VH-VL binders against Protein RESPONSE TO ABA AND SALT 1 (RAS1). Designs and how they scored, part 7

Target 1, 230 residues: Protein RESPONSE TO ABA AND SALT 1 (RAS1), of Arabidopsis thaliana (Mouse-ear cress) (o04515)
Amino acid sequence: MPNTSSSQSFTIFVDGWLIRHRYFVEQLMCASSLDETNRISLEEQQSLVAQFLSHCLQYYQEKFASVSLAGDNVFTFFCPPWFNSYAKLILWVGDFKPSLVFKLTEVSVADLTRHQKDRISSLKSETRRKEREVMRDFALVQQSVADPPVMLAARRVGAVGMVDGEETDLEEAMEVLKAGMAAAMNNADQLRCSTVGKVVEILTPPQAIKVLRTIGQLHLRLRDRDQERA
Short names: E, the ipSAE of ESMFold2; O, the ipSAE of OpenDDE; V2, 0.75 times the mean of E and O plus 0.25 times the DockQ between their complexes.

## First folded at step 1 (VH-VL)

Design r05 (framework fv_ramucirumab; at its last look DockQ between E and O 0.01; V2 from the best seeds 0.00; counts 0 for: pae E 14.3 > 2, placed apart)
Fold by ESMFold2, look of step 2:
Structure r05 (fold): chain C 230 residues (1-230), chain A 119 residues (1-119), chain B 107 residues (1-107)
Amino acid sequence: as target 1 above (230 residues)
Amino acid sequence: EVQLVQSGGGLVKPGGSLRLSCAASGFTFSTYTMNWVRQAPGKGLEWVSSISSRSDYIYYADSVKGRFTISRDNAKNSLYLQMNSLRAEDTAVYYCARDSEWLVPFDYWGQGTMVTVSS
Amino acid sequence: DIQMTQSPSSVSASIGDRVTITCRASQGINSWLGWYQQKPGKAPKLLIYGASSLQSGVPSRFSGSGSGTYFTLTISSLQAEDFAVYFCQQTNSFPLTFGGGTKVDIK
């Protein structure tokens, strides 16, 4: 009985999500370009920031549900078809590295105070530490597949037929790998969301709109079809 | 199971005060924006107030601004609405509702609490 | 303030009918719109978010479409449990505002 896999169902979700993403980027561009006479109120700026963050959180909430049901398809989330070819070259644990937000903040905001810079510097250090922890934990999962019982069973496959027990050892190792990969992905996504949220908390609403505009624009360029844009 | 359990409604005279409570369970309350919405008898829905997960962003409808105060206690998983200087037009069923931080949709709602303002 | 105008105010329909409800915003709200179902004596229930995304646990016979100022909720084959009042809501800007509601009644 052929059914849509969890990764294929998520791909369908992403198509709708990207349509909404384009409209949000338009709103952020408009809000950041209005002069003082036509500028939306501070309350409206705060609302737009909150709405964009929730839109982004929705993506990761749906991804979390899909990864939890992925089974054999968990590997697809590490090189997802909903990213273009350029984006796939720079992915970190299936999506952008959380530390990227600090570079995007630097290029988007010219008026950070010293207090804001100090808070961002502390957050950057914490984020880099957590990134290393995610990669360390992922490496340990990969190492567990190389344990002696699994290696012995794998070595036998090409020379002789499978023995009962050895097939079970390989199946168990693959299930451990899938679970570990899913956990690494979920931890990475939590770090992505937390890092953006914490940066926004440090920024004023006008500053946050500029950063979120840049984030949104970049994500469009890296998620759009593989044709160059002017 | 996500639950929002409301309390604190009742009958009050014009000019009086009430405090509504909304107790949350089954989700991480501290990461969600919370809202109050009201519905007068036989009428449609009216948004009243929103509060972000860390209380950094608070919004009120013009009809209640200055009279109502939204607050939350993340340690107790509780949302509150302090209603002062109540008027007859405040008579409604009041709902608390959850969305993700900063936004709708209001994906889970409390059962509603009736507030009646009458002389 | 952004006013949300729903049409029709009520509709009588039979089980199996296709029902379409419209919602118009007084100014552009992009796709920042939700649809709710409310049964008598109950709190509203979210059906659609972001104009077109189906909430988890909502039957696939519900769908939403539109952007800008014109939006629709469609029930492709009406069921007995779908007789209720339906509301749209914009979340593009404060104050958040709801449409006046559409009552779907059995014929």
Scores: ipSAE 0.005, ipTM 0.418, lowest interface PAE 14.3, mean pLDDT 80
Fold by OpenDDE, look of step 2:
Structure r05 (fold): chain C 230 residues (1-230), chain A 119 residues (1-119), chain B 107 residues (1-107)
Amino acid sequence: as target 1 above (230 residues)
Amino acid sequence: EVQLVQSGGGLVKPGGSLRLSCAASGFTFSTYTMNWVRQAPGKGLEWVSSISSRSDYIYYADSVKGRFTISRDNAKNSLYLQMNSLRAEDTAVYYCARDSEWLVPFDYWGQGTMVTVSS
Amino acid sequence: DIQMTQSPSSVSASIGDRVTITCRASQGINSWLGWYQQKPGKAPKLLIYGASSLQSGVPSRFSGSGSGTYFTLTISSLQAEDFAVYFCQQTNSFPLTFGGGTKVDIK
């Protein structure tokens, strides 16, 4: 059986994941509607929130698994071919910036309590701090490309070809770089998931549904190629 | 029936201390935010302090910050206000009030307790 | 801090009169506004919450309206038991703040 590249496997996963995602987004849309016909119980709302969060978590788990299996996949996630031009403009370490959730919360929820506002403000500050940490780590990895082993190898690639042993050094250096990038991306993904989860903990189920609807819709828009023609 | 019964208060000299209590009954105390509000004689209402249901969030008015401490005992269905370093300006009737935050804010109040700070 | 400006400070009215009290917030508070009635020697009583929601047990002659920074309490037909002091309160953000109060007395 041809060893489907880790990238292909992830692509297959995403196709199925997107089908489920669209279903969830539709459910969130219905649940957020003020129409009496679409009213669901509090327990059902809580269940929907939990299911959607699990759905989102699954995406990042599979992403991580994919990147861990094949180091080359990490590059794909920094420039995903499935993202439209708009998505490319808002990418932060392979996906949306975690602190974006606060903006989405702001636009989705108009009836935050005084306690919720304070909690969200605190969480926002913490999230931004952690974003900076992720960025620092990522920057360190990027700077490592200038390390002597990589630089020496790069100088030779253009002229006479790599001498025996230099290819191995370059490959090793690249593997280290890939591993570093993967680690940074994983940290970013964890921060994304954590941030969304913590925001949801602050919100009521109806409020959470509104925010998650917005997040879900955003994900669909980021992948929609047809919007580039409009 | 929802009830908030207050106790404590009285006459104290400037710099002195008092502790107010508010005993709750007729509802699930541990699910409500609780507040203290005061009213100086012939004056309006002034918010003093708030404590969340689990005591994880506490707020004070600037006028009492550092001097007053709000606390609660959910097992005893009781709210407290420890007042230290009392000043003449703290003279007021103090009220406890429950706040559901999500439902109805400040829908039930205690009967009030008079605190007089005088030399 | 959000300042709540209540007007008028006092109003004299007769039984059966329509009475309107206004509350202005220095900042937007959405619908996080409550109205209270206070009689001498008694604790405040909640009348309206969420700017327009009538508290259980409060007569229908009381109504609240407004959003953002401008709010009104209306007594459609003043009754003898309605002579009291009325306060608005914002619960949008800490510190919580009250209006200065409006005394409704008999003409």
Scores: ipSAE 0.166, ipTM 0.653, lowest interface PAE 2.6, mean pLDDT 88
Fold by ESMFold2-Fast, scan of step 1:
Structure r05 (fold): chain C 230 residues (1-230), chain A 119 residues (1-119), chain B 107 residues (1-107)
Amino acid sequence: as target 1 above (230 residues)
Amino acid sequence: EVQLVQSGGGLVKPGGSLRLSCAASGFTFSTYTMNWVRQAPGKGLEWVSSISSRSDYIYYADSVKGRFTISRDNAKNSLYLQMNSLRAEDTAVYYCARDSEWLVPFDYWGQGTMVTVSS
Amino acid sequence: DIQMTQSPSSVSASIGDRVTITCRASQGINSWLGWYQQKPGKAPKLLIYGASSLQSGVPSRFSGSGSGTYFTLTISSLQAEDFAVYFCQQTNSFPLTFGGGTKVDIK
């Protein structure tokens, strides 16, 4: 339609993305179950890893474009209606918490070397520090909502209407909040992508395939659609 | 040397059944999504069915739902299409095609199998 | 279902000509579009995927462009082996749908 909103465009994108996502997850499952005799070539393993990372990156690029175009839809992306109720309880800034990747790596890969474990431990500490930075910076923006005009508007609810200027101040505060939310979400999504990419860089291709399979399966479980289950 | 070699077509009366086969070689069959696409004589392409690498996700065109069954045997590198309750409008060349090679559209196709449904 | 409309249905061209084929989707499909070439009696061959990415082994005279609902396939300098039927296909959502085809014929 001519009047498609950016949120509607994103849901149309995600419908197609999920079909391709299911294909990738199955490919990763098959590739991760092959023994040495039947293992796909190193080049094929690296290609599959690269393609899946590109597929995931496209999701966040499309999300960023949608948020940038739509103004008010940033609220929707912080509490997405397309995630099931359980997923909403474990979200961090609208999606999975980046440090979750380390737990997924631990449960997916049993043969990590001491060197890989050390690199992952270091990366985990850095990721948690960056998570705190995202939240700290956003908290500073949230304080602008506690600005006197907002507090005054809240206090006057149900009394003598709003005084001239109070609505304008509240609108100004909302614009600052929306910009801050968009920035926090973009920073969070960049951290999600970089964390997965850095973990993959530490792992061998067979190990990376196992981790990406688990990450892919999590995405499907967070968007549990009964009608799509085979 | 990716190859998809098809067999099993033929002439059948309305209401009859046929089983098409597609034998894959030159790639790791078990990691690819496979498709069936048909083309009626002198007409365009029509997607029929898709099956994911583990058979966990299967999709059909509305025109064949309930009549056709796609399946695969990864140990034998083979894809199948069981066609039941065939109708005159199912007359077409049927192609098997590989999808999901790094998430591209159908990058390799079988040679095609002619299915003719007539009395 | 996403309807794919191709134009023209046929075009007569000479060797060396620039040929442009268009494909319109009834709703947004981002860049989830491929182009195929089919010669008489043969299976289709993938030319372009992701609206603009050239498939390995396909000559550089073929190019694709577009996003959303409007796409084009261009053959910059038509060769004898390019006389064929061309199809677009959306891979955004099920059911997968193809355009009606464009026959590129000798003038």
Scores: ipSAE 0.051, ipTM 0.625, lowest interface PAE 6.8, mean pLDDT 84
ESMFold2 (binder alone), look of step 2: mean pLDDT 93; pTM 0.945

Design r06 (framework fv_ramucirumab; at its last look DockQ between E and O 0.06; V2 from the best seeds 0.00; counts 0 for: pae E 6.3 > 2, placed apart)
Fold by OpenDDE, look of step 2:
Order: structure tokens, then sequence, then C-alpha cells
Structure r06 (fold): chain C 230 residues (1-230), chain A 121 residues (1-121), chain B 107 residues (1-107)
């Protein structure tokens, strides 16, 4: 049986994950409604927030596992075919840019206190700094493609072919590159998770629910292929 | 420079109460979750409690749940641990700390100097 | 609760030796793992975060690897100041849990 590629395995996981995700998004929508009939206790709100964050964490855990095992397929995760055209426009290192969370917060929460705004502003600055760091690291990995072993191999493939030992060198170089790419992806994903987590810490449970709803909905929209046909 | 300065602790009888304090400086205290971690003499590290930056989300180890209360005063840059119904097994050095957790993502490493709590008859 | 199991509990080594410590998680924690060093009478110090990232100011002889349920801390060439107790810590979920520790002693 052909070994299911890591990307295929991840896709299978995501299909199940999306079912749960939709459920959570629905719960968040209900919890965020002003309808008294849908009001849940503070404890329940906190629980919902925690559960959703755990749910999101699971996604990135599985993604990392898949990326780490992907081999040549690691590159697929930088431009995932499961994302729609809109998603591709806003992709940063394989997913949404962490600092986007702040925009989503702004849109989702109208009643932020001055203190919360100040904290969010500070967090935003920090997040942007970390984004730059991730990008620098990622750029270094990308530049390694131009390293002599890779370049020599590329030149020879079109000419006289690779001599004994060069194939091994190229393979090793590619493995290093892939590992670097995987690491960069992981760092980006961790930044995404931490940013969301830190924003949630600043917010009240009702506010957090609104933001998480928006984030959850965004994730669904990024995967919705039907929007391209409209 | 980031500093966490602890106070409180000491000797207490079983069933007694103590309050630990941790004064933070050198960073935006209100922007970070805080933790209490303890270490019994000659033993390993044990997480005790965590509190989110705003104080909204609080977590306890099962061993202290219902007896200990974590709190913070962001205006005073202070973290607290109220310990009630103390037991002999609570004897430990207690640390306030910024440690890696789900909220932090990127690990941070700032610890207080520790405070010894001894519960003995 | 996520159980963290460290191995070995103690190791005797000489200066210059390569030392490897392992940590196993009872469930998948991805890369939400940190390594701490603790010296007698001192608070723990973070060495590695997110399984493989070296903390600022930590010597390059320290390295971390692993993901999922299996992790390793490696000291490539043990120095005199490295004799201490080492702990792994998972940050994947509450409750936060630590490994039992590994004491690195001088041979």
Amino acid sequence: as target 1 above (230 residues)
Amino acid sequence: EVQLVQSGGGLVKPGGSLRLSCAASGFSFSSYSMNWVRQAPGKGLEWVSSISSSGTYIYYADSVKGRFTISRDNAKNSLYLQMNSLRAEDTAVYYCARVGDFWSGYYEDYWGQGTMVTVSS
Amino acid sequence: DIQMTQSPSSVSASIGDRVTITCRASQDISTWLGWYQQKPGKAPKLLIYAASNLQSGVPSRFSGSGSGTYFTLTISSLQAEDFAVYFCQQANSFPITFGGGTKVDIK
C-alpha cells in the first residue's frame, strides 16, 4: 500500500478537526450573542475558551508532526493547496500572520478598556518584533538554497551529471533545508498560538469569546473553496 | 532588570495559614501570566498555581486546590499565594516565576529567590 | 495529567564528556517542552525552550531535540559549572508538570 504522504495524513486529520471546529465556532457564536436565552455562566465561558484554545493547539501539534515527517512535502505546507485564493494572499509562513489577531480583536470587541488597549498595544509591538525574528530566521533558511552544495548539484544536473558522493551531499543539504523550514514553520505556529493566548489573557471571557469566534470563522473561510466559485 | 522579590513564609503548624508575596519589577507585570512553583527539600519541582495576566484565568494543582488561593494586584506589581489548611507535605521552597505555559508560547525564565515554608507540629 | 518521565535519575560524568538526558511525556506535547538547570540553593534556570531553542546566554554546548513524547537534552562537552540537576517541563496544558529531575555528578 503506498505510504500515505504526510500531507495526506494531515488532510485526513483536518477533516475530522474541522468537524469539531465548526461545532466550537457555533458554540462561540451562541455564547457571544446578546440573546439572554444563550447566556452561559462565566465558568462555562472560561471553559469554552479553554477548550477552543486546546482545540486550536491540537491543530498545530498535528501540523508540526506532519511537517516533521513530510520530507519533500514540507514545502506544501508553506502554500497549502487546501487554502483558497484569498487565504493565499494573506499567508505568512503557512498560515495567518500572528499580528492579524490584533485587527480581529479590534473588529470583534467594541468595549475594550483603556487599560486593555494599552496592553494590547504593547503586545502588538512585541508580536511584530517576534514576527520579524521569525522572518529573519526563515530568510536564512531560504538563503541556504544558494549554498554551494545545492548550487553545484543544480548546475551538474543539467550538464554532466552528479559524480560519486555529490548525490549524498545534495541529499544532506536538502535535509538540512527541510529541517530548517520545518523549524521556521513551528516557530511561526507557536507565535500564532502564544499571540492568541496572550490576547485572551487581556480580555474578559465574553470579549475573548468574541475574538475567538472571529478567529474560528476566519479559519473556516480560509478553507472554503466554494467562495472561489462565486 | 527583571526582578521578582519574594516575602512571607516561615514556620507554621498543621492547619495553619501563610501568605506569600512576590513583588515584580523591570517588566510590564500586568502583561504576563504568573506562576507559583514549589520544591520540597531534596525533591523535584512541582507546579502549584497559575494566574493569567488579568487574573481572569486561574489554575491549581490538585494537591492544593481548595486550600490555596493565587491572586495578583497589577497596580502594585504583586503576586500572592494565600495558603490555608497547611499540611506537612506542603513543606517546600516556594517560587514565584514566569515559566513557559500555553499562554506564553515562548518560554520565559524569571524566578524569585524562593521562600521556605515549613509545616511542622 | 501529563506525566513527564526523565532518564536517568542520575549520571556521573567527567569534564569533557557528552551527557544526554531524556524526557518522555505520557501524551503528545508537540514541542511544548522546556529544560531547566538547577544548582543547589538556587532557582531553576531555563536552558532550552520549545524543545530545541537555546535560551539567550546559554552556552552552545547545550542542545535540545525531540517532539511529541520523546525529548533529549545534550551537553556536548561537560564543563565544571554544568554539574547540577536538570528538569524537563511541559507547557502543553494545565496542570503544568515537571520531570523527576536528573542529577549530573562529577565522576
Scores: ipSAE 0.413, ipTM 0.770, lowest interface PAE 1.7, mean pLDDT 88
Fold by ESMFold2-Fast, scan of step 1:
Structure r06 (fold): chain C 230 residues (1-230), chain A 121 residues (1-121), chain B 107 residues (1-107)
Amino acid sequence: as target 1 above (230 residues)
Amino acid sequence: EVQLVQSGGGLVKPGGSLRLSCAASGFSFSSYSMNWVRQAPGKGLEWVSSISSSGTYIYYADSVKGRFTISRDNAKNSLYLQMNSLRAEDTAVYYCARVGDFWSGYYEDYWGQGTMVTVSS
Amino acid sequence: DIQMTQSPSSVSASIGDRVTITCRASQDISTWLGWYQQKPGKAPKLLIYAASNLQSGVPSRFSGSGSGTYFTLTISSLQAEDFAVYFCQQANSFPITFGGGTKVDIK
């Protein structure tokens, strides 16, 4: 069978996922409008929230599997070609920064109670602490490239007239880097998922729909490829 | 209500085969990754295999690679584990489990009741 | 593979006791660790996810803490229904790995 890289398989998955994603974003927009005119039940709102979270879970579970099998392609997830140029400017470890969810919540919901604001503030502090932990781990991976042994191995393998064993040294160094990169990405994605879910738990269903609509719309914007590069 | 109902276990001789089934209800099966986890009598938990929500990405523990095949039928809300070339050390209770929830990360939040597989002469 | 080491392998306790179980990962797993409870003849049940978050429906006497490579599960004021085997699991990367388990038994 033709060998498809893990990142290429993920790209194919995302194409189909985006069709379903557009459907859900439209349903969230519709639900928000119906709520303003009191024409949608609480049960219907809860059902839609659950459906959309399941849809997002599918994306990150497929990504987790793909990253773990990425091998030589793990670096692609840190500079993903499936995001547009604007998205690449605001990415954090290859995808959205978890604390962005709090800004989207503030913009989307005007009727937060003091209790909800306190819970969100606490969660925001915890999320920012965990973001620092992910960046610390990522920095350690980056520093390993600067280590003399790794730098020496990289230079030697690239040299004209490679000597026996030089390719093996580079391969071992690269396997360590790939494992570290995969771990960092998986940590970041788990934090992304947990942050969105915890925010939704704090919100009422009507509030959650507004936030998820905004998140869904942002995801579409980050993957909008209307323009072709010259 | 989330339910995972298992079937297909039994007694088999070394070198034999068994197919385990796990029927899911009460949630969007096609949106969740699924795991098989086993537990030998009096021992701890051992992860066996994982399958992604679409069925595209599959992982196996080194101990079962080449012998076991995980699969799913999203139209039937069913998960399967085909076990070939069974060995005495495969004797265990086998659990199917749903992987994660969006807000909790990658973990087994709902488990089937378990199916006993005994490999003995 | 990430190795998960639990301590102790067993603990004898009385109702009302505070019980602490520890779990050590062979490499940094951030906070991506879950705790499971297994009663005799039953499937495991998720208690704690992401090191410190209580799963819905789980009594507040259960709590988790830790980050990096060192984690703890604490049961304050042990109850009769808490006599079980407890397992930690890393949720950071494949292959998925579990600790060896800690049996909490009656004194």
Scores: ipSAE 0.084, ipTM 0.659, lowest interface PAE 6.7, mean pLDDT 85
Fold by ESMFold2, look of step 2:
Structure r06 (fold): chain C 230 residues (1-230), chain A 121 residues (1-121), chain B 107 residues (1-107)
Amino acid sequence: as target 1 above (230 residues)
Amino acid sequence: EVQLVQSGGGLVKPGGSLRLSCAASGFSFSSYSMNWVRQAPGKGLEWVSSISSSGTYIYYADSVKGRFTISRDNAKNSLYLQMNSLRAEDTAVYYCARVGDFWSGYYEDYWGQGTMVTVSS
Amino acid sequence: DIQMTQSPSSVSASIGDRVTITCRASQDISTWLGWYQQKPGKAPKLLIYAASNLQSGVPSRFSGSGSGTYFTLTISSLQAEDFAVYFCQQANSFPITFGGGTKVDIK
């Protein structure tokens, strides 16, 4: 039974997930491009929205399980191999920033009511507050590695080799860092998913299809393999 | 309607084996992580095992590692717990539970009816 | 392992009373806490997720609060159907752990 890291197993999962994702994006594009006479029923639109959200749920639930096992490899999830080189430069805690959803909604939907706009504005404020909390907690985790006992141990390891007490301090600091990074990733993913879900709850099924199409298309472009173009 | 129907419990001697089953309906089973949770008579709830939606990531409580095996068959919408080397302290009602939509968090939002496992000589 | 300490172990209360149950985690679990209700002979039912969010279909008399290591479940006006055992659960890390339970009894 060969052992692979959680990040390597997740990469294999993502490949299969992306095949299904392309199928759903095609369905969302078709549903959003039909005129009113040829458009699928409201019930079919609601079903497509639910199916796409369940597909997205699978991705993040599998990632949560993977991150919980990712002890020695948790750092890979902050620069994930399943994102292309361009996407890696703009990641926020290993994936898209939750508040991006609001920009994508604005560009995708032209017919928001005043009540929908007010509810989205309230959600946007809550989401940005939670984004700041995630970053604050992550900064505190980074500070724990810079504590004086850890810094002294790290300097001694580089200069003269480790002494027993210093090895224990460094090991404890690295475990705190790993746990803190995993917690930050999980909290960020929960915020990403809850933000998308709450936006979809505010929207009508036709509006939700347009937003989810845009989100799905962006996800494909950020996860396309690096390869020479033109 | 989300439904989890359990089977496979019973009375078994120490050292014996049982296989618990949990049949799912009313939701896309392959999209959800699943848990086993047990409750000994007169005691609280104890998490036993988790399996991710694809079946790739599996976790066990220390009390059951090496003796219990969680598995799933997504084509049959079924979750299993193979229990080997059973001990008296494994006596409990065993629940299968769905881990809810990620929007709500990693919590057990639907539970099966429970299956009694009794281990005694 | 994260230990969840729940108090009190039992509460005797009358219909209409305000009931508060507390749960303390041995480590910081942020808001990764759920509350469950269990009636005799039945499986647990999720009431509150992420410390303070009401699960769909749960009456608004239930509320949760807290973060870090200290959490509360409050029933603002106890109803006949609320006599049950209540459990907290952390979902911050494996192993997943539950509190010992609080039995809410009549009178």
Scores: ipSAE 0.190, ipTM 0.687, lowest interface PAE 6.3, mean pLDDT 83
ESMFold2 (binder alone), look of step 2: mean pLDDT 93; pTM 0.952

Design r07 (framework fv_ramucirumab)
Fold by ESMFold2-Fast, scan of step 1:
Order: C-alpha cells, then structure tokens, then sequence
Structure r07 (fold): chain C 230 residues (1-230), chain A 121 residues (1-121), chain B 107 residues (1-107)
C-alpha cells in the first residue's frame, strides 16, 4: 500500500525518491552506452523515457503538496537543506533554472537535426520569457512587505510603543508574503517540469535517454552531501 | 475557498458589444493566470483567451482576435472580457477559469459558474 | 493548432461498468493533458492533470494514462454520479484545445 502524497513529509519522500532515482539513472546510463547493434528496442526506450519523466513529475507533485501546506516552512524550500552547499549558490527559486535544461541538451546530444535545433531555439526563447515572468510576479510579492501600511507600522513600533493592531497588520502582511512565495515556487516548478517534458518531446528516444541521463546525474550531484570521514 | 463569480451576460444584436466580469475570492488573484473558455449550446469547449498574472502576456483564439479584449484589475480581484463586433457564432456560455501556469497555458483548475451570451436579431 | 480527437462521441453504460475514453493529439504533447467532467448546466470540473495525476477530492475509480499522442481516461466502476460529458484538453501550447467530448449515458 503506497503512502498518499498528503501523508508524506517531503524529507521522508525525498529519501525514498532518491533510491528510485539512482536506479533510473543507472538504467539510463546502461541504455545510453549500448552501440546500435545492441540497442534496446524502440518500445523499451520509449517506456524508460516515460517512466523517468513520471518519476521526476512525482517529485514535483509531492513538493507542490508540501509547499502549499508549508506556512512558515516555505522559506526552507527557497534554501533547501537537501542540496549541498555548491548547489545552493546556483539555485533559482529553490531548484534548477529551467533554461539550464537547454545547456544539458547541447552537451548530451551531438546529432540534433536542423528541425530539432529550430524547435529547441523557439522553446528556449519561450522558457526564458517565462523565467522573467516568474521573477516579475515574485518581485510584486516582495513589494507587499514595502507597502505603506507595513512601513508605517515599522516606523511607529520603535518610536511610540505598541499601538493596538499594528503587530496584527505586520503578521497579515507576512502571511501574504509567505503565500506569494509558495505560489512563486509552484509556478517555477511547473516551468521546470514543462521545459523538461517539451525538450524530450522534440528529441528521438535515444537522444532523450542521453539528456535525461545527464539531468539525472546532475540531480544526484546537487544532492550529494560531502560527509567528512571522522 | 476558491470562488469565481461571473456577471455581464445577456442578449445583444449582431455588431453589438458586451462586457463580461469575473470576481475572484479565496486566493491571491495576482499570482494566477486567468482564462476565458466558451461553450456554444450543445457543443464542446472552446478556449477564447488567456492573460498572465501580471497582465503582460495575452493570447487570443483566432476566431476572436481584433474583436475581444481580455483584461484584469488585480487591485479589485477582477477579470474582464470586452466583446465587440459580436456575431451569431459567438453565442455561448462563457466561463472564467483560474490557471496554475500563467505563460504556456496550463490546466484550468477552478471555474466560474458561467455567463450566457446570446447574439441574435 | 493541435487537434484533439476524442472517442467515442457517446457511450451507453450501466452502473458498475468499466468505461474507457480515448484522446489523440495531432502532435506530441508529452503528458500535458487534462481530463474534465461536465454535468448538465454546470461548469467543467478538473479530474486529472499531467495525463495521470488525480486532482484532490476526485474518486480513485478515475484514472488516466498515456503520453505523447495517445491518452485514455478510465472509470473502473461507473457510479450514478458519473453520467456526464468528459473532455480532454492539451496545455502543451497555445491555442489551448479541447477534445470534442464523450457523453457517458445510462444504458
């Protein structure tokens, strides 16, 4: 009997997800290393691609549920402890930047057709436009803290003492900010999922396997904790 | 509780104009893209227009381009559809619907009750 | 534009039956497909998104499968409240497009 998404904590979910993730990455590495004579069937390649995409989607579905219920813990998702220190320096809205997928595609696949390159170029332009929109919407959320009522409350608390209702106004503004941060994270994650899926749809199954292998390996590296041997 | 309440429908003559409204509550309206989807009597669903959360990105179905204008007022938590040069083929129930992804067009996850627009002489 | 072809147009079924509805896209849409239920005089209700993910509050007898160009919605044991019109929708690209609908009616 599998756990329902609503009953899992995200940390517990990720631990189990990483075990399955390592298995999929190993399968992708094996499939991508076979020469044309020993290549697995087209049906098997398509199945592996579909299974891995489903695996990745499950991660973001569980994250969505957790972020939506996070309250004060929404800040944790913007600076997540499950990523190593290096990863934290390159994160965009708490995870990989969607347009990174295009660089990973370029380094993984050498045999893109002109038609595929054109489709990827159009998708890249659209994805970058969407990244700007996510950041624009998030900027509006950040400005909610700078609204005149909040600034007035902040100025008065220090000078005059506590006026009835001022702390409640600040608390309400913080709840709006937290809700907006959750929405921004969920929008960013939706863009991550849609970008990977759309790139895969442009590629042949063998090309898709190579790209997904690279993406899977990157996820493992970003989540690899440098545990110093005592 | 997410709620979308629609108004502004009615009977109008060909060539006339009508403005539909959709009032949102129970969520942070400015963080969601919005859609208009219509359904002619006894027919299927047809997407009409989408607007991003900021209002900066707008898309229209070819059948309404140049005649319909989608807009939003985030301060009032309201979505609008200004319909000009109405044709008999525009007769439909019009739904407003919330969208989790505001740029590509995602899936409308919550819908208003619908507003009937009838274009006839 | 991406054309969504839905079949059958209608199906007559009895309570307890398994009902399967199919949806085909004119080009690959990965898993960017949703399924909606619409009852007479009501707005559509989201059942499934991302081809196979059940929306919160939707009964487990509903399931979706497929990727690329071929998708199915299955109702494992039809209930009285399931008699409705069902629509698929792609959200891979604009313009957003819907299938023609499948009416599930009483046998």
Amino acid sequence: as target 1 above (230 residues)
Amino acid sequence: EVQLVQSGGGLVKPGGSLRLSCAASGFTFSNYAMNWVRQAPGKGLEWVSSISSSGDYIYYADSVKGRFTISRDNAKNSLYLQMNSLRAEDTAVYYCARELDYVWGSYPDYWGQGTMVTVSS
Amino acid sequence: DIQMTQSPSSVSASIGDRVTITCRASQGISSYLGWYQQKPGKAPKLLIYAASTLQSGVPSRFSGSGSGTYFTLTISSLQAEDFAVYFCQQYYSFPLTFGGGTKVDIK
Scores: ipSAE 0.000, ipTM 0.412, lowest interface PAE 16.2, mean pLDDT 81

